VHH binders against Probable chemoreceptor glutamine deamidase CheD 2 (cheD2). Designs and how they scored, part 4

Target 1, 172 residues: Probable chemoreceptor glutamine deamidase CheD 2 (cheD2), of Syntrophus aciditrophicus (q2lsl4)
Amino acid sequence: MNSKAIKPSCEYFLLPGYIFMSPEPYLISTVVGSSVAVALWDADSKLGGMLSFLYPFRESSAESTAIYGNVAITYMVRMFREEGAKKKNLRSQIFGGAESDCCEADQIAHENVKTARSVLKKHGIKVISEDVGGRLGRKIVYNTFQNEALIYKVNTLRNSDWYPYDGQGRQA

## First folded at step 18 (VHH; from k62 with T33I)

Design k65
Fold by ESMFold2, fold request of step 21:
Structure k65 (fold): chain B 172 residues (1-172), chain A 126 residues (1-126)
Amino acid sequence: as target 1 above (172 residues)
Amino acid sequence: AVQLQASGGGFVQPGGSLRLSCAASGFTFSKYIMGWFRQAPGKEREFVSFITWSGGRTDYADSVKGRFTISRDNSKNTVYLQMNSLRAEDTATYYCAAKTRFVYTGSTTYTEYDYWGQGTQVTVSS
């Protein structure tokens, strides 16, 4: 039941603006800078998922997408609940929100983290771990069976850091 | 071996109804999202509907909303498609498919399905 037990076909690379969920054990990989990733896990059934968003908030509209934190988190929580998860059994983790040299990007990073905390609290979801802020970007590998993440902090994210993630764990 | 066996197709008049069934074996059915797709001759395969693991969420292509209903019975390892108010443009081979993962961006996103059935023919004609 460790990372060595997860088959290569059960690996997924999570892009910004995507929500991923599965009742099977998965390794979900992603990278975040000023963006934020949220893992959600049902302690009872072991259903797990992760989302990544770029911007904190959008009012409900036909053009609202999962690139907005309030939209993405609300949607994933609703999906867990519709599958029978109870709020008391849900656990979340928050990653990202690295600070930037420029004022606008730095403000977005702070607002993304604040929005993740606020929306999860509004839904009554316990946040059991945070790895947020600082100046370093993050590469994350989340194990949905164990509800555990490996976090690698990096000074810069390059296009080559994305290319290896285009393999079998991504949509075409 | 994994098997998805679709059945219940046939010939029907416009305005009529059919119920498709897809019996599954070779995997843990309750861990799979089930979907229906269709392909008419000379056209690309298109999404029709899906239903999540427990049945907690369903979704439909706009062209079939209000006319088609997807359901599942996990005790029988079977997914169904109830097709009402059939039209000539619904004529196609209908395929069932299975995947374990749900992916969402803000609209229905095609995510590769792991297993596919052989299909069942639906023909709607006067």
Scores: ipSAE 0.700, ipTM 0.825, lowest interface PAE 0.6, mean pLDDT 86
Fold by OpenDDE, fold request of step 21:
Structure k65 (fold): chain B 172 residues (1-172), chain A 126 residues (1-126)
Amino acid sequence: as target 1 above (172 residues)
Amino acid sequence: AVQLQASGGGFVQPGGSLRLSCAASGFTFSKYIMGWFRQAPGKEREFVSFITWSGGRTDYADSVKGRFTISRDNSKNTVYLQMNSLRAEDTATYYCAAKTRFVYTGSTTYTEYDYWGQGTQVTVSS
């Protein structure tokens, strides 16, 4: 069955630092600049979801929130496993990590992508597609039923979409 | 039509037990996270417990941890709440709710529930 045959019944907008999961067909929309979004999908159960994180790794003294890639990805993978997902049926996609006109922002973007790859690899999750890097922001629509994504690359995002996420960043 | 029918409420003495049931119809039960909420007189509705689609994960309000147990039988389209060691402060109308999605921020779980059932009264009193 393809996306033309089955239309998702629901839509959800994913905010930075959040994780979304559902076995029902959803269109998940999200926006990423320096940040990274990861889609996770179980081919057997059709459980699908997406997370968005801002920073690569949680510091030892920091709170455990999904703003950190290692926390968010690990949490989502564990949830999938608890729902009976087998690693052989799991597929992931990585989005984001765009560069900006700031050295520190570029560094964090690169590290976000590296973290996503590393953590997924650590959990034995196959990455079937990546759309990362470059200098454009991304508006993403992910279909949880088909594990397909639409990406609209844009010249202009909100300043808060770029590191350090405080409205002081430069537009791509 | 979507229906959530809660039952099992009643009167019980402190320290007693009750088991609530919520029978679901009109939707694919296994595609929904099921939750229990309660509303005491003069108070706002509060979260009690939830269980994920296949029962892989459960969570509880701090006030009921260790005393309440949520479970589900997808073959019967039913979610249960076993309530042990009941206290006077557990007195409330209990509601069953359903949602398709799980949203997590890394520290807390939040999502609005899509469907709500009728309440069943639980009264804990000497």
Scores: ipSAE 0.854, ipTM 0.923, lowest interface PAE 0.4, mean pLDDT 92

## First folded at step 19 (VHH; from k65 with F50Y)

Design k68
Fold by OpenDDE, fold request of step 21:
Structure k68 (fold): chain B 172 residues (1-172), chain A 126 residues (1-126)
Amino acid sequence: as target 1 above (172 residues)
Amino acid sequence: AVQLQASGGGFVQPGGSLRLSCAASGFTFSKYIMGWFRQAPGKEREFVSYITWSGGRTDYADSVKGRFTISRDNSKNTVYLQMNSLRAEDTATYYCAAKTRFVYTGSTTYTEYDYWGQGTQVTVSS
């Protein structure tokens, strides 16, 4: 079967602060405002996944959680490596980091994108596509098998989706 | 049909060892994370251990860390649980489980598994 003809049979909704990975084909849906989603894909094994983080960077190991970009991305990259993925076969995509009229969120959004780029670069992971910034939120559907994404840019998101920072987010 | 057949349970004295096996069929074994769970009488089922698709990562409940070792042989479609230094509190029915996806939240290991096997009884008693 042509890889392009294979349709995922499973779906998963990715919440902020979560990391999802599977070697089986999945459609991953997620919503991002100021937060950032990163897709990672291994061309050989077809291992694919997506993470969503809220904050750019955390140094403290005690508070090391997937809500932080440096933690989440590193965690996912390590998982892929542990599963035998080679850097040369890895591809990533970055989504999100929308700015709003909220100044605090704007700074976070910008830094989130910067962190995603920086951390992926640090790990030697190629970024093949970016859809970041702007003033619109994003509804994303990512195909883990084909490494393809559908993006719907929206004016209206729930506040908790725009600003999942005050305990109203869906992260766990 | 999906099958997870666990074996290796039995009676053992405290400090003893057992090795559980779970033979899988009916699905592509290498595409699944395998986990072990246990349930003692009157208690909820609890996580024991998991091993990722190729065995690249393992994790354990704090209560069994350093004593239990999970491993897998994808060529045999089998996951194992080596249990050493067994304690009375390890007495439970042990279950093998499988899932395709790994979900990490930063605080909790996602334990929603797709398939469950029949339990094998482990009894640790003097």
Scores: ipSAE 0.845, ipTM 0.926, lowest interface PAE 0.4, mean pLDDT 90
Fold by ESMFold2, fold request of step 21:
Structure k68 (fold): chain B 172 residues (1-172), chain A 126 residues (1-126)
Amino acid sequence: as target 1 above (172 residues)
Amino acid sequence: AVQLQASGGGFVQPGGSLRLSCAASGFTFSKYIMGWFRQAPGKEREFVSYITWSGGRTDYADSVKGRFTISRDNSKNTVYLQMNSLRAEDTATYYCAAKTRFVYTGSTTYTEYDYWGQGTQVTVSS
């Protein structure tokens, strides 16, 4: 920690389908199962953000939302670029895509990870870290100032645990 | 101490123009999204416009699109609202506000702001 400490009010719990960005230091917490979270960071300005998506792809349409990986990543990259970030200075990290015992959920997890990689490559953005796949869910705490994540693996993989708006006051 | 001082309000006839400004101090201005909100008597405060940290993105309520323009000058720690083609329905107290974070899902970009100014009165009447 340098002279600019993260205060308790600078925490954010990232829900599925949300994009969060700030140039101020934040601790961003999220939970992913078959879903995928992507952190994006501008090495020059220290602008940081994180998104979480549930499904891999949607064609551009009037009802496209950030629950789709291609939509969410493209939107966040555009926001960083509009704020002056150069693509060569952007760094990304990919988390999630845990497999379940259900064949359909395994396909979604795999497709989510592939989509994150593909879209970031299309935008020319380096992926400097991945923690993807496996059978365990993940609780992630991302520090936007240092561009560092802490990852805690979770033995219980349930859909409701990875959908944190399922109850008032849940952090999961 | 954080201060947001809005000014430039006044009385104008319908069809007229005003330029509001909001001078900020007590925080690193370039690290904040700036917004304008308004509240008429008996109504809830409503979103008018925002501008991102560098000015790279702006957005407007449907009721003011094409008539109002938000801008910022980070060297002067000031955000502006140019208000053209004013209508009686634009009569309100206008507030500037500041936040460090941007949150998006496809529609929910109007998150709660951290700091608020005292406001400036705009009255549009014949």
Scores: ipSAE 0.735, ipTM 0.847, lowest interface PAE 0.6, mean pLDDT 86
Fold by ESMFold2, fold request of step 21:
Formats: C-alpha cells, sequence, structure tokens
Structure k68 (fold): chain B 172 residues (1-172), chain A 126 residues (1-126)
C-alpha cells in the first residue's frame, strides 16, 4: 500500500491497448495477466503515464496498434520526449507477464516482459522497478504524482484480462 | 471559473488568411492540451487541431494539413490557429477546448475535452 503525501485529483481505468498520459496527478488502475503494463514518469515535469499491451511485437504496418509492446512503448517514450523530457530523467516500471497453465501463454508472457525491457533499454530509459512473472495476475494502482504503484496479486482474473489473447497464445 | 475566449474570426475571401486566438483563464494553462474544433451550419462538430501541454506535439485533421498551424504561448495563456489558403469549406464557428489527459490506441482516438469556448465565426466567401 502506498503512503500518499497528497491525493491525486483524478482516477482512470486503463484498458489493454491504451496509452494514458497526464501532467496532473492521477491514480491509474489496470489489470494484467500475461499482458504487461509499463509506467513512465518524468521527475522534472511530473508528466506521468501508463500503457498496457497484450502481445510483444508488431513490425510497422497499418494494423500496428498499442496492443503490441514495441509500438506502445515507443509511442509513449516519443510523447514524453516531445514534451521536453530528457531520457536520463525518465523512470519506468514494468508489471505483469504472469504465467498461465499453457506453454504458449507462458512464452507470450515471457516475450512481453523481454520486449518491455528491450525497448526501454533501446530508448535509454531506466527501469527502476519490476514486478513481473510468477503465476499470479495483478491489479495495479499507479500514482503518477508520487511515481508509486500498489500491486495486488490475485489467483483468478476477469475474462477481460485474456482478450484478445486465447489459450493457444495467439491473437484471435 | 474557467473561461476560454476565442477571437479573430471574420469574413475573408478564398485564399486569404486569418489568425484565431483563444485566451484561457481559471486553470493552469501549461497542464492542458489545447484543441480547435469547428462546426458548420447543419453539420456535426469536427476536430481541427490539437497541441500538447508544452507544444511539443501538434496534429491536424487531414482537411487542414499544410494550411493551418496551431501554436501556443504558455506565458500568455493563449492558443492560436493560423489559417492560410482558406476555402469556402472552412466556413464554420471555431471552438477552442482544453483537456489535461492524452489517450492513444494506435489510430484515431476519441477523447473528451473538459472545457469549451463559445467560439468565433469564420466565413470564407467570394
Amino acid sequence: as target 1 above (172 residues)
Amino acid sequence: AVQLQASGGGFVQPGGSLRLSCAASGFTFSKYIMGWFRQAPGKEREFVSYITWSGGRTDYADSVKGRFTISRDNSKNTVYLQMNSLRAEDTATYYCAAKTRFVYTGSTTYTEYDYWGQGTQVTVSS
């Protein structure tokens, strides 16, 4: 649980395939299973954001959307940089990548975490915290003002945690 | 109280130029994305342009790309729309709007704005 100096003015529920950013204090909540969420924060400007992606990689095409980790992370980092953030002042956190009872889903979970690490490293962005892997899903509440996350690990997840990913480890 | 006051509209011939201004008060201007929208008589309101908090990113509707330029001056709490090469189809009431958050999915994303100005009329006619 986080001890907060001041309360954020707003709350936002982050859906898979979405990127959310604001310079105002927010509590951003999301759920992840084999999917991955990434928080990004600029200590200088207090700009904060979070994204959630389901699949690790898509080469650029007309169907490249933020459900793919490489696309989502690259886009959010670019947005922070366009706002004047210096890469050395950015801090990131990675959440998710829980294993399931299916070997293909385990590989996707692992690949999602690997992609998040790789893309953030490629952009020169420090990862200050990870809560990844294991067999438990996660409910996350990220406080953009304090750059702090509260993580609840759960034995069961809602069906929305798996859409559009199926038990075969492929996009439906 | 929050106010967004748009000005600078008027009558202009095709090919002409106008510069719209939107003066903001009642909120921390630098924490808001500013947008321009327009509505012609009998039409739905449509997106024109936005500019992010610091001005680091701008975007435009396809119909105005290359002709319109959005800018902001955070020291004056004002956003501008420079409109060049105006056409008859640009005739509309132009509204400025403000929001603090950016949401993106990889393509066009609908995003509700928190505050809206009363608008300024732009009329382009031979």
Scores: ipSAE 0.711, ipTM 0.848, lowest interface PAE 0.7, mean pLDDT 86
Fold by OpenDDE, look of step 19:
Structure k68 (fold): chain B 172 residues (1-172), chain A 126 residues (1-126)
Amino acid sequence: as target 1 above (172 residues)
Amino acid sequence: AVQLQASGGGFVQPGGSLRLSCAASGFTFSKYIMGWFRQAPGKEREFVSYITWSGGRTDYADSVKGRFTISRDNSKNTVYLQMNSLRAEDTATYYCAAKTRFVYTGSTTYTEYDYWGQGTQVTVSS
């Protein structure tokens, strides 16, 4: 990180299924196992944000929440556009999608990453960095001003960070 | 010092109109989402409307949708609430608020605002 860069004055912890955006510099922290986090940044306005989704795709719009990748990413991209962001100035980063010892979890993890890539591509958003896959969870600190992320890979996360996202094998 | 000064309140008959203004100072106005809230006597404060940083997005409580319009002028550090077709139930103290962040989950959830202004009274009565 450039020592001359403005330090964020605020911090926010991003929970799964949430979307966060701000033109004010923020440090956004999040944790991802099977889930995926996507950072979105406008180079012109310095509007930055991050979302975290648990599941890859939801077809029905009536019950659409940010826990679904296609819904969350589309929503965030639209908001950036509404704020005057140009596609050419947008930059995205994808994090997460770690595999576990469970087959179903692996499938979800892979599909989450696939969905993130696909939806961003569909919207013409450049992915400038990816840290996805593997078997380790990720603790992420994203700086919205610099568009930089620090990633700490860990071998142990809470059970709720892995599909099916609770200790009892139920969907969150 | 951060200041949000609301004005424009008053007495109006049902069906009438008012325009509230909130002048902001002490912070970078364009970096904040601006919101309007209201509180009637004996009731909890409730959300009325918000407008995003550049004015790209607005939202309204169902109770005021179609009647109220929020707008902002970043060059003047001011947010406005145009209130048309006022009803008795719109009687409340109206508050302006500011926050830097937008948080969304897919459901309507309250997120805390960073700054709050003093209220301006709106009374709708025949």
Scores: ipSAE 0.850, ipTM 0.922, lowest interface PAE 0.4, mean pLDDT 91
Fold by ESMFold2, fold request of step 21:
Structure k68 (fold): chain B 172 residues (1-172), chain A 126 residues (1-126)
Amino acid sequence: as target 1 above (172 residues)
Amino acid sequence: AVQLQASGGGFVQPGGSLRLSCAASGFTFSKYIMGWFRQAPGKEREFVSYITWSGGRTDYADSVKGRFTISRDNSKNTVYLQMNSLRAEDTATYYCAAKTRFVYTGSTTYTEYDYWGQGTQVTVSS
């Protein structure tokens, strides 16, 4: 009946280097600076997920993890496909990549966005929205059932913005 | 109320086979990842296997790879564990568990499960 409602008990805070997926409606919260988050959604089944990565690329190795954009995106796409999603029904959104005054960090931000675009294109997945670049960090709340995101631009990201439900284990 | 009812345990000789079943009720079964865990007396509970919502992906602990097969039938709300080539070390209480979400980092895939069954005893002895 009310397809726009999502229950508050179905919430998840996404940390960098994590991939989250569920066929249940979720409200996924995350924060990004120079990092990038990617939402992926199956229009047919409403399976939804989000990932967040810090670095653009890692060549294959036994220790490749989801903190690398190419690894994280490829893994999540494969999971959707294994659950029966067709590429034509997948929709993606890209968030983050805020610019930095530090040359190395600014280069990483731009490379992260470029990698997200390139890997999604390689897999034939439509990117229906981007909110990338600029100098401000982002707080994102993504509704997996409606495939809709709310984005709040912020001057600085705080520890509580980073992982408000985690008491320890901050990652910079 | 959520219930996970595991069955199919028993006594078996080394090299034998058993098939465990776990019947689920109280939630939409197709929306849950199902897992099997085991615990021997005096030991920590350990991961055995999981199967995703549609059955599109399965995974196994190294100690059981090639011998155990997880499967599910969403029309019967049931997950199964076929255990072949059983060894004395497989003796344990086997528990089924359910969670709705998949979380992955590249190094950890065994997130906390939401619901747990009572378990069924498997004893492998010679």
Scores: ipSAE 0.711, ipTM 0.845, lowest interface PAE 0.8, mean pLDDT 86
Fold by OpenDDE, fold request of step 21:
Structure k68 (fold): chain B 172 residues (1-172), chain A 126 residues (1-126)
Amino acid sequence: as target 1 above (172 residues)
Amino acid sequence: AVQLQASGGGFVQPGGSLRLSCAASGFTFSKYIMGWFRQAPGKEREFVSYITWSGGRTDYADSVKGRFTISRDNSKNTVYLQMNSLRAEDTATYYCAAKTRFVYTGSTTYTEYDYWGQGTQVTVSS
């Protein structure tokens, strides 16, 4: 038995536009097509979390601001800092941004990934792993204790997982 | 066994102050967000305040902002609610609760808690 292996006791399914954080070990599951998920982890405290956003950037606040990458990532980073996280101990991972059969959807997917990279860089957070792009959807399981992820790339997602997230675009 | 024991309730006049305490046991206190809720007679239980794991963030219901202050001492496994400028409408049974996770949608904070304590009665009356 690996002395370092700790099995998370809790599970959570992350929906688009949500942010999840906990210092307790969790398995966080999420699904992304055109959208992007970002994992953030503090190596010192073992505080871990994940967010999922649908659109790259918004200048002004809205009721569901976490659907925008710049807002969601900034919000999560601030909370980590409030909990005493240091930049040197922070690690991030980026997932998603798959292309579809629509030009506009492809543009959003690319911009989502670009925004995630840009905002994390702006905050001085190291990206240690990326699994982005391509034409397959992603089912992700992230372990907040070990900062490890399982990615299952799939041919079929719900239509709502693809831009414009209203049942149009790539068929399941 | 998980336990949340609230105390500090009582009778006060309008404008008075009370300090509630909630002592936790049976779980790792520092890994939980602590919250206070209250329920008045004939009303639904409502959110009052929460404080994150290390105390880095706090939030309050609009009705208590500027009057109530939540704090915690992780070395004592205790969360506190300082209630100042109490009003008649603050009369309720107050409950402490604990959750391991923070969930945010950009508009609201998720308020599903894992553990609940027994209530302590607060009565504000002339």
Scores: ipSAE 0.856, ipTM 0.925, lowest interface PAE 0.4, mean pLDDT 92

